# Ledger of designs, part 10: VH-VL binders against q8ixk2r445to577

Target 1, 133 residues: q8ixk2r445to577
Amino acid sequence: FFGMLQNKGLTDYCFDYNPPDENQIVGHQVILYLCHGMGQNQFFEYTSQKEIRYNTHQPEGCIAVEAGMDTLIMHLCEETAPENQKFILQEDGSLFHEQSKKCVQAARKESSDSFVPLLRDCTNSDHQKWFFK

## First folded at step 4 (VH-VL)

Design g03 (framework fv_retifanlimab)
Fold by ESMFold2-Fast, scan of step 4:
Structure g03 (fold): chain C 133 residues (1-133), chain A 120 residues (1-120), chain B 111 residues (1-111)
Amino acid sequence: as target 1 above (133 residues)
Amino acid sequence: QVQLVQSGAEVKKPGASVKVSCKASGYTFTSYWMNWVRQAPGQGLEWIGYINPSGGSTKLDQKFKDRVTITVDKSTSTAYMELSSLRSEDTAVYYCARGGYSYGWYFDYWGQGTLVTVSS
Amino acid sequence: EIVLTQSPATLSLSPGERATLSCRASQSVSTSSYSYMNWFQQKPGQPPKLLIHDASNRATGVPSRFSGSGSGTDFTLTISSLEPEDFAVYFCQQSYSTPYTFGGGTKVEIK
């Protein structure tokens, strides 16, 4: 499955990755931004290896969570997906990060009106429900 | 227990190429990126590039893109850096350093260094 | 590329004194959650040794007298009380974006 990964609770917000340099897609935080359906920066692929891939640039990026952290960061995709890059998209819309046992939640960025996806304890909140559009 | 062991010193003439090896042990080779950094005598550190040993993907500083190739041999847990068209200003100690990927973006273990001298 | 400027170039101090080393980046190397600035110690004839990663985290086995702070473009390495083995060159390094870059180094030398 591929498309814009939208939040059920923050109705108009989608996963967004806007790297400062198209040749350096790695190392920056994934954000949430108003869904526009126009830019490739909101286009992600969910793979059979449980990866969330960003295919707009080469080399391909894969969303990952670093040990001890709660933010989603862009890493390089690998031939065999490492555990920190695996997210289980469940039937209820939850994105479960198996390595940490936590769920991806739409959250407000500290001291700002902008939003980011963060790992949080799993709940039945609509802010933890995601779908491709 | 983590060790990076590099090949021995090399003396080369201008225009030649050199290939430095870095053998890793004490960890899962494919779980960390391998970086190459050089240091001219008495000077600062200069990043050359990295390789992801799992897939073989590389990234190089633009200064080196036409002269450097980084490769790995997963069966021996060894990374290689080949630098071609050598010039006198390439005289430096070349280091491999483990870093990046899921366990952090910092260079936590370094090889002992390989001195490459380019002279006529 | 991100340019890192270290100051001062040289610190001449005695054992027991506090050392404060600065590293300034030409652009922010921080996100809201992380600062991708690392510090290394290097002694003659040896490879660099990681001291501090991600601005403020001590690497395994690094003594508590070493501390890092800062965010955005301005970072500091502090050695609270210099020991004889601490006289060395110190480099900052950003891991925010490629090409990864190093500062020019600060030499901490015995007075």
Scores: ipSAE 0.006, ipTM 0.547, lowest interface PAE 13.1, mean pLDDT 85

Design g04 (framework fv_cosibelimab)
Fold by ESMFold2-Fast, scan of step 4:
Structure g04 (fold): chain C 133 residues (1-133), chain A 120 residues (1-120), chain B 112 residues (1-112)
Amino acid sequence: as target 1 above (133 residues)
Amino acid sequence: EVQLVQSGAEVKKPGSSVKVSCKASGYTFTSYWISWVRQAPGQGLEWMGYINPSGGSTKYAQKFQGRVTITADESTSTAYMELSSLRSEDTAVYYCARGGYSYGWYFDYWGQGTLVTVSS
Amino acid sequence: NFMLTQPHSVSESPGKTVTISCTRSSGSIASNYVQWYQQRPGSAPTTVIYEDNQRPSGVPDRFSGSIDSSSNSASLTISGLKTEDEADYYCQSYDSSNHYVVFGGGTKLTVL
């Protein structure tokens, strides 16, 4: 599916990617921001390869987690999805990162009043449940 | 207009059980976790456990494991804390508080507290 | 498992600045957020600082929070002390290894 990826627990917030330079889409952290319903920086596609793609630019970006990290970073998509770019969207809405065995959670950024998606131990929290709008 | 309203004071005999309620209003009940924290007279705050109301998953402090049970009823937006095998040292004010993983365990709203007195 | 240690009491005169420390016994203080709660007799706690250094709406800017990794401590600083600041103050954090909420022992602030 495709659209804005919204959090069940933090109901006003969606996945958002706003790189400072439109020509450099790689290496920046994915954030959460108020859902505006217009796509753009909040438009993502969930693929059959279990990728979360950012299709508003070429080359296409794919959300990834570096080994040992808990932040979601934008990387270049590959013809065959690498393990660090695979997220299983479960029937209950949990977004499971296969390589780390952790779930994506809406969280306050450390030392900040901003929100970001982070990898956390899987729980039954609504803040770990996501859906496309 | 977020409120957590707790049940009234209780006087219990040693060996009995007490069940305190915490009714939430003004927000989506399943969007925040509820913790229970107690305070004995003149003492500090002591965390007992929490529940995620969405699925009912719980965590209890080791000291209370086996005699505390925390539950939630989504239809009434009410969380409950039941403490069994009461002793005089369980005399305390019991608070519910709203928080959770996503908010760095910040308790932004607290119930008014329920005094439980354990005496013969 | 870790403990948060606070001084039992602190006293200062009106108009002065006071700082209350909260020291983590193991693991980094910066590993998890620290909150600070104010409690007056007969009342439930209210938040004065959350997520290390953030103030809730309505809390005056005289209240501030900080983290010092070198001493492995969080601090609550209250400037321009007023008599209504007299209360018990508690720090609180979270232990991600056991999933426990941890409170400090509390500090009684007396405004002399």
Scores: ipSAE 0.006, ipTM 0.539, lowest interface PAE 11.2, mean pLDDT 86

Design m01 (framework fv_zigakibart)
Fold by ESMFold2-Fast, scan of step 4:
Structure m01 (fold): chain C 133 residues (1-133), chain A 120 residues (1-120), chain B 107 residues (1-107)
Amino acid sequence: as target 1 above (133 residues)
Amino acid sequence: QVQLVQSGAEVKKPGASVKVSCKASGYTFTSYWMHWVRQAPGQGLEWMGYINPSGGRTKYNEKFKGKATMTSDTSASTAYMELSSLRSDDTAVYYCARGGYSYGWYFDYWGQGTTVTVSS
Amino acid sequence: DIVMTQSPSTLSASVGDRVTITCKASQSISSYVAWYQQKPGKAPKLLISDASNLETGVPSRFSGSGSGTEFTLTISSLQPDDFATYFCQQSYSTPYTFGQGTKLEIK
C-alpha cells in the first residue's frame, strides 16, 4: 500500500514530511498538511515489515517514535526494521505502534496553527483512522 | 471579530430547492472548516456535514447525502448549503458553524440560523 | 450512530444553586465531547471542548468532566443569564451527534 496517507476524522489532511534542508533528512517531525494529490512530500509506502517509508529521497526515511515520546519523527530506514519503526495498519484504519502500545492520532500541534500525528491511547475514533489515497 | 451571517428565512413548496448562504468575516476563511447543523422541531440538533473551503472537499452525514450540497466561494468568503426536492420534514432552522479542531471537532462560532419552512 | 443521552431533560433551579447535567454515550468515546448553551431564538454557543477545556470568555463557574461514556457539565453558582438549554456533542466518529438537550428553567 502506498500513496497519500489521509486521516478520516481530520478530513483532507495527509502525512507530510518537508525537512527544511534536503541534506538533513533525519530528525524532523512528521506533520499533517492539506492533501494536495501530487505525492512528493506526502507520498509514503507501507511495507511488509510494517514500516511507513518516505521513498522520495536517498537514503530512504522511515517514520519512528523514540521511547517515551509521542511525536513521529523521520529516521533512516534499516535493513531489518527496528521495533520503534513498526506500525500495524489494521483493516479498520488504525495505526498501532507496537513498541509503545499506542495508536497514531491526528492532533493540533501545541502553540501552533499546524497539525501533527501523535501517539495516544487507542480509542478507535475516526481521528485515529488512516487510509491511503 | 469573527462573524457568520446567514441569508434570510425561506418559505418553499414541496419539490422546490433552497440555497442558504453563510458569509464569514473576521478570520481567514480558508483556514477553518464550515459545518452545517439543522434543528428541526422535536428532533434536536443534527449534524449535516462539512466543507473545507481550502479546496472545496466535503463530508456528508449519510442521512443528507443526495439531499444537501455544500459549496463555498473563497473570493466572497461565503459558504452555501443547498437542499433539493424539499419535503415538509425538511422544515427546520439551518445553522452554519465554524469548526475548531484540537483532538476532535467543536463548533466555536455559529451563524444566526436560517429558518426554512416547507408547506403546501 | 453514537447516541448521546442527557439527564435530566428538564431541570428547575434557583439563582445561586449548583447544577449538574449529565451526558451518556452509547459507546466509549474517550474525551471527544463538547458542550453548548442555547437561548430561545439564538444559535448555540460553545462552552467546553474536549470534555473539560473551558472556552475563552466563558465564566469560570462552568466546568466539564468525564471520559469514556459518562460526562458532566457543572455550573457552580447559577446566575440569571444561565437559564437556557444545554447540549452535549460527540466528535468521536461520524456522524457527529448531539444529546437531546437539557432545559434549565427557573424554579
Scores: ipSAE 0.196, ipTM 0.773, lowest interface PAE 4.6, mean pLDDT 89

Design m02 (framework fv_zigakibart)
Fold by ESMFold2-Fast, scan of step 4:
Structure m02 (fold): chain C 133 residues (1-133), chain A 120 residues (1-120), chain B 107 residues (1-107)
Amino acid sequence: as target 1 above (133 residues)
Amino acid sequence: QVQLVQSGAEVKKPGASVKVSCKASGYTFTSYWMHWVRQAPGQGLEWMGYINPYGGSTKYNEKFKGKATMTSDTSASTAYMELSSLRSDDTAVYYCARGGYSYGWYFDYWGQGTTVTVSS
Amino acid sequence: DIVMTQSPSTLSASVGDRVTITCKASQSISSYVAWYQQKPGKAPKLLISDASNLETGVPSRFSGSGSGTEFTLTISSLQPDDFATYFCQQSYSTPYTFGQGTKLEIK
């Protein structure tokens, strides 16, 4: 699957990654932003290795979660996907992070009017359901 | 300073349609979803659906699909809810409510309500 | 649909009392619950979001707790202005549903 990764509960918001420039692709938080259909910062690929890949720039980025954290950060993709970069997109729309045993949830960023995906205990809520468009 | 001001009370006959307006002020209209909730006399609250004014996308409670139509006018910062084929059991106070979002939805500001009475 | 059931339907209390209103969901809904206060002839007012987050400007005597299927709204020291009807609401999945309401009245 590839395209815009959208949330069922927070309607019209998509995974979005806006690095400072093409040479500083890693280390920044993935956000949720209004879906614009223009590709670029909102175009992701879900791979057979269970990666969520950002391939607009080279080298390619892969979404990861650091141990003990709940935010999604862009890392460099590796030849063999490490456990912290593996997400299972389940048939019910849940995006399950294998290493932490948690699910990706749409949420408002504290003290901000912006939105972010973050890890939370898995539920069957609309707010943890994702789909490619 | 956030305000939601709704149109005035309406009395309609069965089979008619009614369109309720909700004018928003004090915030960026396209930055929040607008939900509609009704309350029949002496009854509880019933969620009808929402509209995202940014793109006009809507989500309806199945009970109101084909019955209610939600629209918005971004230049006027106004949301609308039209209810068709009115029946006596559509008699209720209709509220617009601004959808805040943290981990899920909550309604942080409400309009004053529009009373719709359906009688013959 | 997720059914939200409040208890009691009516509650009589005196100023200064600690009162608790319970809301039960027909299935587990994590913490996706908000609480509202409604006075006769008025629109509802948000008190609590995400089960326990107190809305700005709401008195600290109000608190919310719970997760899963059982949620509570507590008023630690009831004031005259608190006599009203209270509603819980889930936003776990559509359609979003409200409890039937709890009327808090003077004892």
Scores: ipSAE 0.529, ipTM 0.863, lowest interface PAE 1.9, mean pLDDT 91

Design m03 (framework fv_zigakibart)
Fold by ESMFold2-Fast, scan of step 4:
Structure m03 (fold): chain C 133 residues (1-133), chain A 120 residues (1-120), chain B 107 residues (1-107)
Amino acid sequence: as target 1 above (133 residues)
Amino acid sequence: QVQLVQSGAEVKKPGASVKVSCKASGYTFTSYWMHWVRQAPGQGLEWMGYINPSGGSTKYNEKFKGKATMTSDTSASTAYMELSSLRSDDTAVYYCARGDYSYGWYFDYWGQGTTVTVSS
Amino acid sequence: DIVMTQSPSTLSASVGDRVTITCKASQSISSYVAWYQQKPGKAPKLLISDASNLETGVPSRFSGSGSGTEFTLTISSLQPDDFATYFCQQSYSTPYTFGQGTKLEIK
């Protein structure tokens, strides 16, 4: 699967990654922003290794969650995906992070009216359901 | 309430260095990036770079790489920007500004500015 | 570097007028644009983030729109307090760059 990764509950919002520049693609938080339908910073690939890859800039990035954290951060992809970079896209649209046993949820960021994907306890909420457009 | 208070005006000779401070209060200093922006007399705004106070990582506009040095002191909630080898075209008002990476960078609070004048 | 070009450079208007300031990016920057107001001798003040998100405490007569390469700041009914210089800024990639500014002055 590839395309814009859109939230079912927060219907107009997509995964969005806008690094400071293509030479510093990693280390920054993945956000949610209004879906624009143009690919670019909202274009992701879900791989057979259960990675969510960002291929718009080089080098390729892979979404990861660091130990003890709940935020999704862009890291460098590895030849064999490490466990912190594996997300299981389930039949109901849930993105399950197996290492933490949590699901990716569209959530409001406290310091602003912006939205981010965060790890939360798994529920049947539409805010935890994602699909490629 | 959030405040960024900068050090006072400086008058320097060409070749000297200057270090501007920016003291933050009213929020958790390590939760936001501190950016530096300058404005030459009658000119527009020019982004110089940022520092992440949580770890000290920095990113510079290439124009200021090797010219500006950004540091921070978390115990004092203070960010610093030092300019070396001053030239007359470094005459400007220097601002610190708090950045939040939620929607991409935007600067919600600014220091009052520090005027740096370089003259012979 | 992404170049931000504002037009007009100077705009003369009267209280009660609707005014529009345009900002063009040299490449597509999605919606990563902020608008600032600056009065003489003061630091810039954030008005709008993300092209259209009105900052808390900013009067509703201010609005922003646009995506990609063309962005606008609109003041629906000018008040005396609105005469100032306005800057757009892109946050799509470093170095973050500002437009050259639009000076809004009394007609």
Scores: ipSAE 0.008, ipTM 0.540, lowest interface PAE 11.4, mean pLDDT 86

Design m04 (framework fv_zigakibart)
Fold by ESMFold2-Fast, scan of step 4:
Structure m04 (fold): chain C 133 residues (1-133), chain A 120 residues (1-120), chain B 107 residues (1-107)
Amino acid sequence: as target 1 above (133 residues)
Amino acid sequence: QVQLVQSGAEVKKPGASVKVSCKASGYTFTSYWMHWVRQAPGQGLEWMGYINPSGGSTKYNEKFKGKATMTSDTSASTAYMELSSLRSDDTAVYYCAREGYSYGWYFDYWGQGTTVTVSS
Amino acid sequence: DIVMTQSPSTLSASVGDRVTITCKASQSISSYVAWYQQKPGKAPKLLISDASNLETGVPSRFSGSGSGTEFTLTISSLQPDDFATYFCQQSYSTPYTFGQGTKLEIK
């Protein structure tokens, strides 16, 4: 699958990655932002290796979660995907992070007006349901 | 400080429509979903639906589809809920409530309520 | 729809008492439960989110517990201000649903 990764519960919001430095595209947090339909920073690919790839820039980035963390960070893609970069997109729309055994949920960044995808205990909430548009 | 201020009480005849307003202040209006919840006299709380003020997208409880219409005016930081074809069993206090988030979606701030009375 | 059932519907107690209100969900909802207090003529006030997270400004005598299908709200030492109606709410899936309410009355 590829396209804009939209949340079922947090309607009108999409995965968005806009690093502040064009010379370093990895190491920054993935956010949620209003879906604009223009691709670019909101265009992602879900691969057969269970990666969520950001291929708008070179080198290509892969979404990862560090052990013990709950935020989604952009890392460099590897020839063999490490466990922290593997997400299972299930039939019900949930996005399961294998290494942590948690699901990706749309969330408000604490004490701010910004939204981010975070790892949380898996539930049947629409805020944990994702689809490509 | 966060405040949600609703319009005043309404008395309507069966078949009429009513539009309740909810003016927000003390936060960025477009950053929080606005929900509507009603409470009939002596009864419990009933969720009606929500509106995302940023794009105007809505989600309704099936019971209120075709009955309630939710809108918002970002310039005025005001949300609206209109009920059509009023019946006596629509008599209730109508609340707007802001959806705050921590680990689930809960209502952290509520308007004072608008009493709508539908009399025969 | 998920049905939330509270017990008891009415509870009589005295100042200083420890009281417990139970809320049962018709299916597992993890910890996605909130508790609200409502006084006559006023809007509900959020007390507890995510089953056990006490909201800022709410007295520590209030506590919540539970996961899955059974949840409890406890008031450890009743104060006069606590006589009100209490509602549980699930946020696991839409439509969001509330319990029928528990009216806490002075004994």
Scores: ipSAE 0.013, ipTM 0.627, lowest interface PAE 7.5, mean pLDDT 86

Design m05 (framework fv_zigakibart)
Fold by ESMFold2-Fast, scan of step 4:
Structure m05 (fold): chain C 133 residues (1-133), chain A 120 residues (1-120), chain B 107 residues (1-107)
Amino acid sequence: as target 1 above (133 residues)
Amino acid sequence: QVQLVQSGAEVKKPGASVKVSCKASGYTFTSYWMHWVRQAPGQGLEWMGYINPSGGSTKYNEKFKGKATMTSDTSASTAYMELSSLRSDDTAVYYCARGGYRYGWYFDYWGQGTTVTVSS
Amino acid sequence: DIVMTQSPSTLSASVGDRVTITCKASQSISSYVAWYQQKPGKAPKLLISDASNLETGVPSRFSGSGSGTEFTLTISSLQPDDFATYFCQQSYSTPYTFGQGTKLEIK
């Protein structure tokens, strides 16, 4: 799958990554932003290794969650995907993070009106359901 | 300051169509979802759907699919909701409401309401 | 669809009373609940978002609590301006649904 990764509950919002410049893609939080249909910052690839890959800028980035954290951060992709970069996109639309055993949920960013994907206990909420558009 | 001003009351015959307008001012129109909510006489609130004015994408309550059509005109900062094939049970006050600054799924500013009466 | 059930449907109270209105969801909805106040002939007004966040300009006597399936709106010291109908709303999934309303009347 590839394209815009859209939330079923927060229906106009898509995964979005806009790093400060092309040489510094690592270390910033993935956000949710209004889906614009132009690709670029909202174009992601779901790979056979269960990665969510960002290829708009070089070097290629892979979404990861560090141990004990709940935010999705851009890391460098590795030749063999580490466990913290593996997300299982399930038939019901859930994005299951294997290492933490939690699901990706659309949520409000702390102290902000902006939205971000966060790890939460898995539920049947539409805010935890995702699809490629 | 934020204002949503709706068109005036309408009286229609069964089978007709009606188009309600909602003019926004005091904020960037394309930055917020516009929701439509109806309230039948003496009854509760029923969510009909929303439109994202930025691209025109819509989300409808299944109950209103094929019945209601939501559109927007960004140059006029105006949202529209059209009801087709009117029946007496469409008699209600129709509200436009902005999806809030903090949460697009809660309604922080409301229009004054447009009364639609369907009678023969 | 998620069904929101309010209780009581009508509540009689006196100025100065502490009043509590309850809203129950047919399934767990985390904290995705808002509360609205509506006066006769007027549009609803948002009081509380995300179960417990008081909206700007809303008096501090209003508070919300709850998570999962049961939510409450509390008015700590009822004022004359508070006699109105109150609605809860879930935003956990579409279609967004409202409770049937609680009419707060003078005792």
Scores: ipSAE 0.007, ipTM 0.586, lowest interface PAE 12.0, mean pLDDT 86

Design m06 (framework fv_zigakibart)
Fold by ESMFold2-Fast, scan of step 4:
Structure m06 (fold): chain C 133 residues (1-133), chain A 120 residues (1-120), chain B 107 residues (1-107)
Amino acid sequence: as target 1 above (133 residues)
Amino acid sequence: QVQLVQSGAEVKKPGASVKVSCKASGYTFTDYWMHWVRQAPGQGLEWMGYINPSGGSTKYNEKFKGKATMTSDTSASTAYMELSSLRSDDTAVYYCARGGYSYGWYFDYWGQGTTVTVSS
Amino acid sequence: DIVMTQSPSTLSASVGDRVTITCKASQSISSYVAWYQQKPGKAPKLLISDASNLETGVPSRFSGSGSGTEFTLTISSLQPDDFATYFCQQSYSTPYTFGQGTKLEIK
């Protein structure tokens, strides 16, 4: 699958990665932003290794969650995906982070109109359902 | 399975205090805000406030400031709501509810409710 | 505070009927509306979030629509289990507020 990774519940929002430094694709948090349909910062690829790859810049970035954290951050992709970079896109659209046993949920930042994907206990909420557009 | 189990019914005299508990299970307690909602007999729902179990920060409905105090115990996965200086108009069912905040606060799981009766 | 006004306050209907409940916000709240069902002696149950997002496990006869200031909950073919009180809720701004409720009762 590839394209814009959109939330079923938060229907106008897509995974978005727009780091302030164009020369550094790692270390920054993945956010959610209004889907614009043009790819660019919202273009991701779900791979056979269960990675979510950022395809806009080289070298390719892969979304990861550090141990004990709940935020999705951009790492460099490895030839063999490490466990913290593996997400299982399930039949119901849930995105299961294998190492933590949690699901990716669209969430609102406190005191703001900004949204981010976060790891949360798995539920059948549409906030945890994702699809490629 | 996600469950929120609240403490049992309370009957109190005016001027007393009551502390309602809400024990969470089936999820990571610190990953969700816990909200409290009140329902007076035969009436609608009224939001009282929330607590972030990670760190203990709270936000109250102005109507309940100075009346309600929300706390949590992360080691016990339990949230608490204490009402002070009880009056007859505090008679209500008090619910704890788990808040998801993807596109605002929605209450996806609710406790069974705790009836607090204040009578003279 | 944002005031949520439901209409009607009481609705009598028969099994198989199509029923609609409306909820109006005193100011624009985008799509930040949830709908709950409450049966006597029970806690409320989430039916719809983000105005139109059907919660998993909720029958498909329930649907929500609207944005801005006017929202509707529709039950396309009323079943016996649907006789209950329904509440809308805004989550746009604190304090989060509920409508006064609509009691759906047997005709």
Scores: ipSAE 0.000, ipTM 0.521, lowest interface PAE 13.2, mean pLDDT 85

Design m07 (framework fv_zigakibart)
Fold by ESMFold2-Fast, scan of step 4:
Structure m07 (fold): chain C 133 residues (1-133), chain A 120 residues (1-120), chain B 107 residues (1-107)
Amino acid sequence: as target 1 above (133 residues)
Amino acid sequence: QVQLVQSGAEVKKPGASVKVSCKASGYTFTRYWMHWVRQAPGQGLEWMGYINPSGGSTKYNEKFKGKATMTSDTSASTAYMELSSLRSDDTAVYYCARGGYSYGWYFDYWGQGTTVTVSS
Amino acid sequence: DIVMTQSPSTLSASVGDRVTITCKASQSISSYVAWYQQKPGKAPKLLISDASNLETGVPSRFSGSGSGTEFTLTISSLQPDDFATYFCQQSYSTPYTFGQGTKLEIK
């Protein structure tokens, strides 16, 4: 699977990675932004190792959730995917984060008018359903 | 401050169509979704659907698919909801409401409502 | 469709009373519930979002609680301005649905 990763509940918002510093493309938070259809910062690949890869820049990045956090951060991909970088894309559209046992949810960023994906207890809510387009 | 101002009351015959407007001010119109909710006399609230003014994409309650059409005009900061093939049971107050989002939807600002009466 | 059922449908109370309105969902909806107040001839007004988040400008006597299938709206000390109809609403999945309403009347 590959393409723009969209949310069923927060319609027309896509996973977006737009690092502010060209000299450090990893370590920043993944956001949700209006889908523009051009790929680029909204183009992601779901791999057989259950990674969500960002390869618009080099080195390739893999989405991860750090211990004790609920936000999605871009990390360097590893030869063997660590548990914090594994997401199970389920048939119903849920993105299940293996290490935390939580699901990816569309949400408004605290104290902001921007949106982010974050981990929350799993539900069958539209707001936790994702699809590639 | 945020304000949603709707068009005036309409009286229509069965089979006619009606187009209700909702003019937004006090915020960036394309930044928020516009939902439509109706309320029949003495009854509860019924969600009809929403439009994203940024791209014009819509989501409808299945009950209103093919019956309601939602559009928007970004230059005028105005959302529209048109109902076709009106029947007497379409008599209701129609509200536009701005969709706020935290973990799911909530309607933080509402228009004053437009009364649509369908009678023969 | 997810059905939201409110109880009671009508509630008579006096100023100063503690009032609780219940909303039950036909299936588990986590915390995706909002509460609205509607006065005669007026549009609804948002009170609570995400089951318990008090909207800015809403008096602190209003509070929301619950998760899963049962949600409550509480008014800790009823004021004259609070006599109105109250609605719960789920945004868990489309179509988004409202409860039938609870009319709060002066006793």
Scores: ipSAE 0.583, ipTM 0.872, lowest interface PAE 1.7, mean pLDDT 91

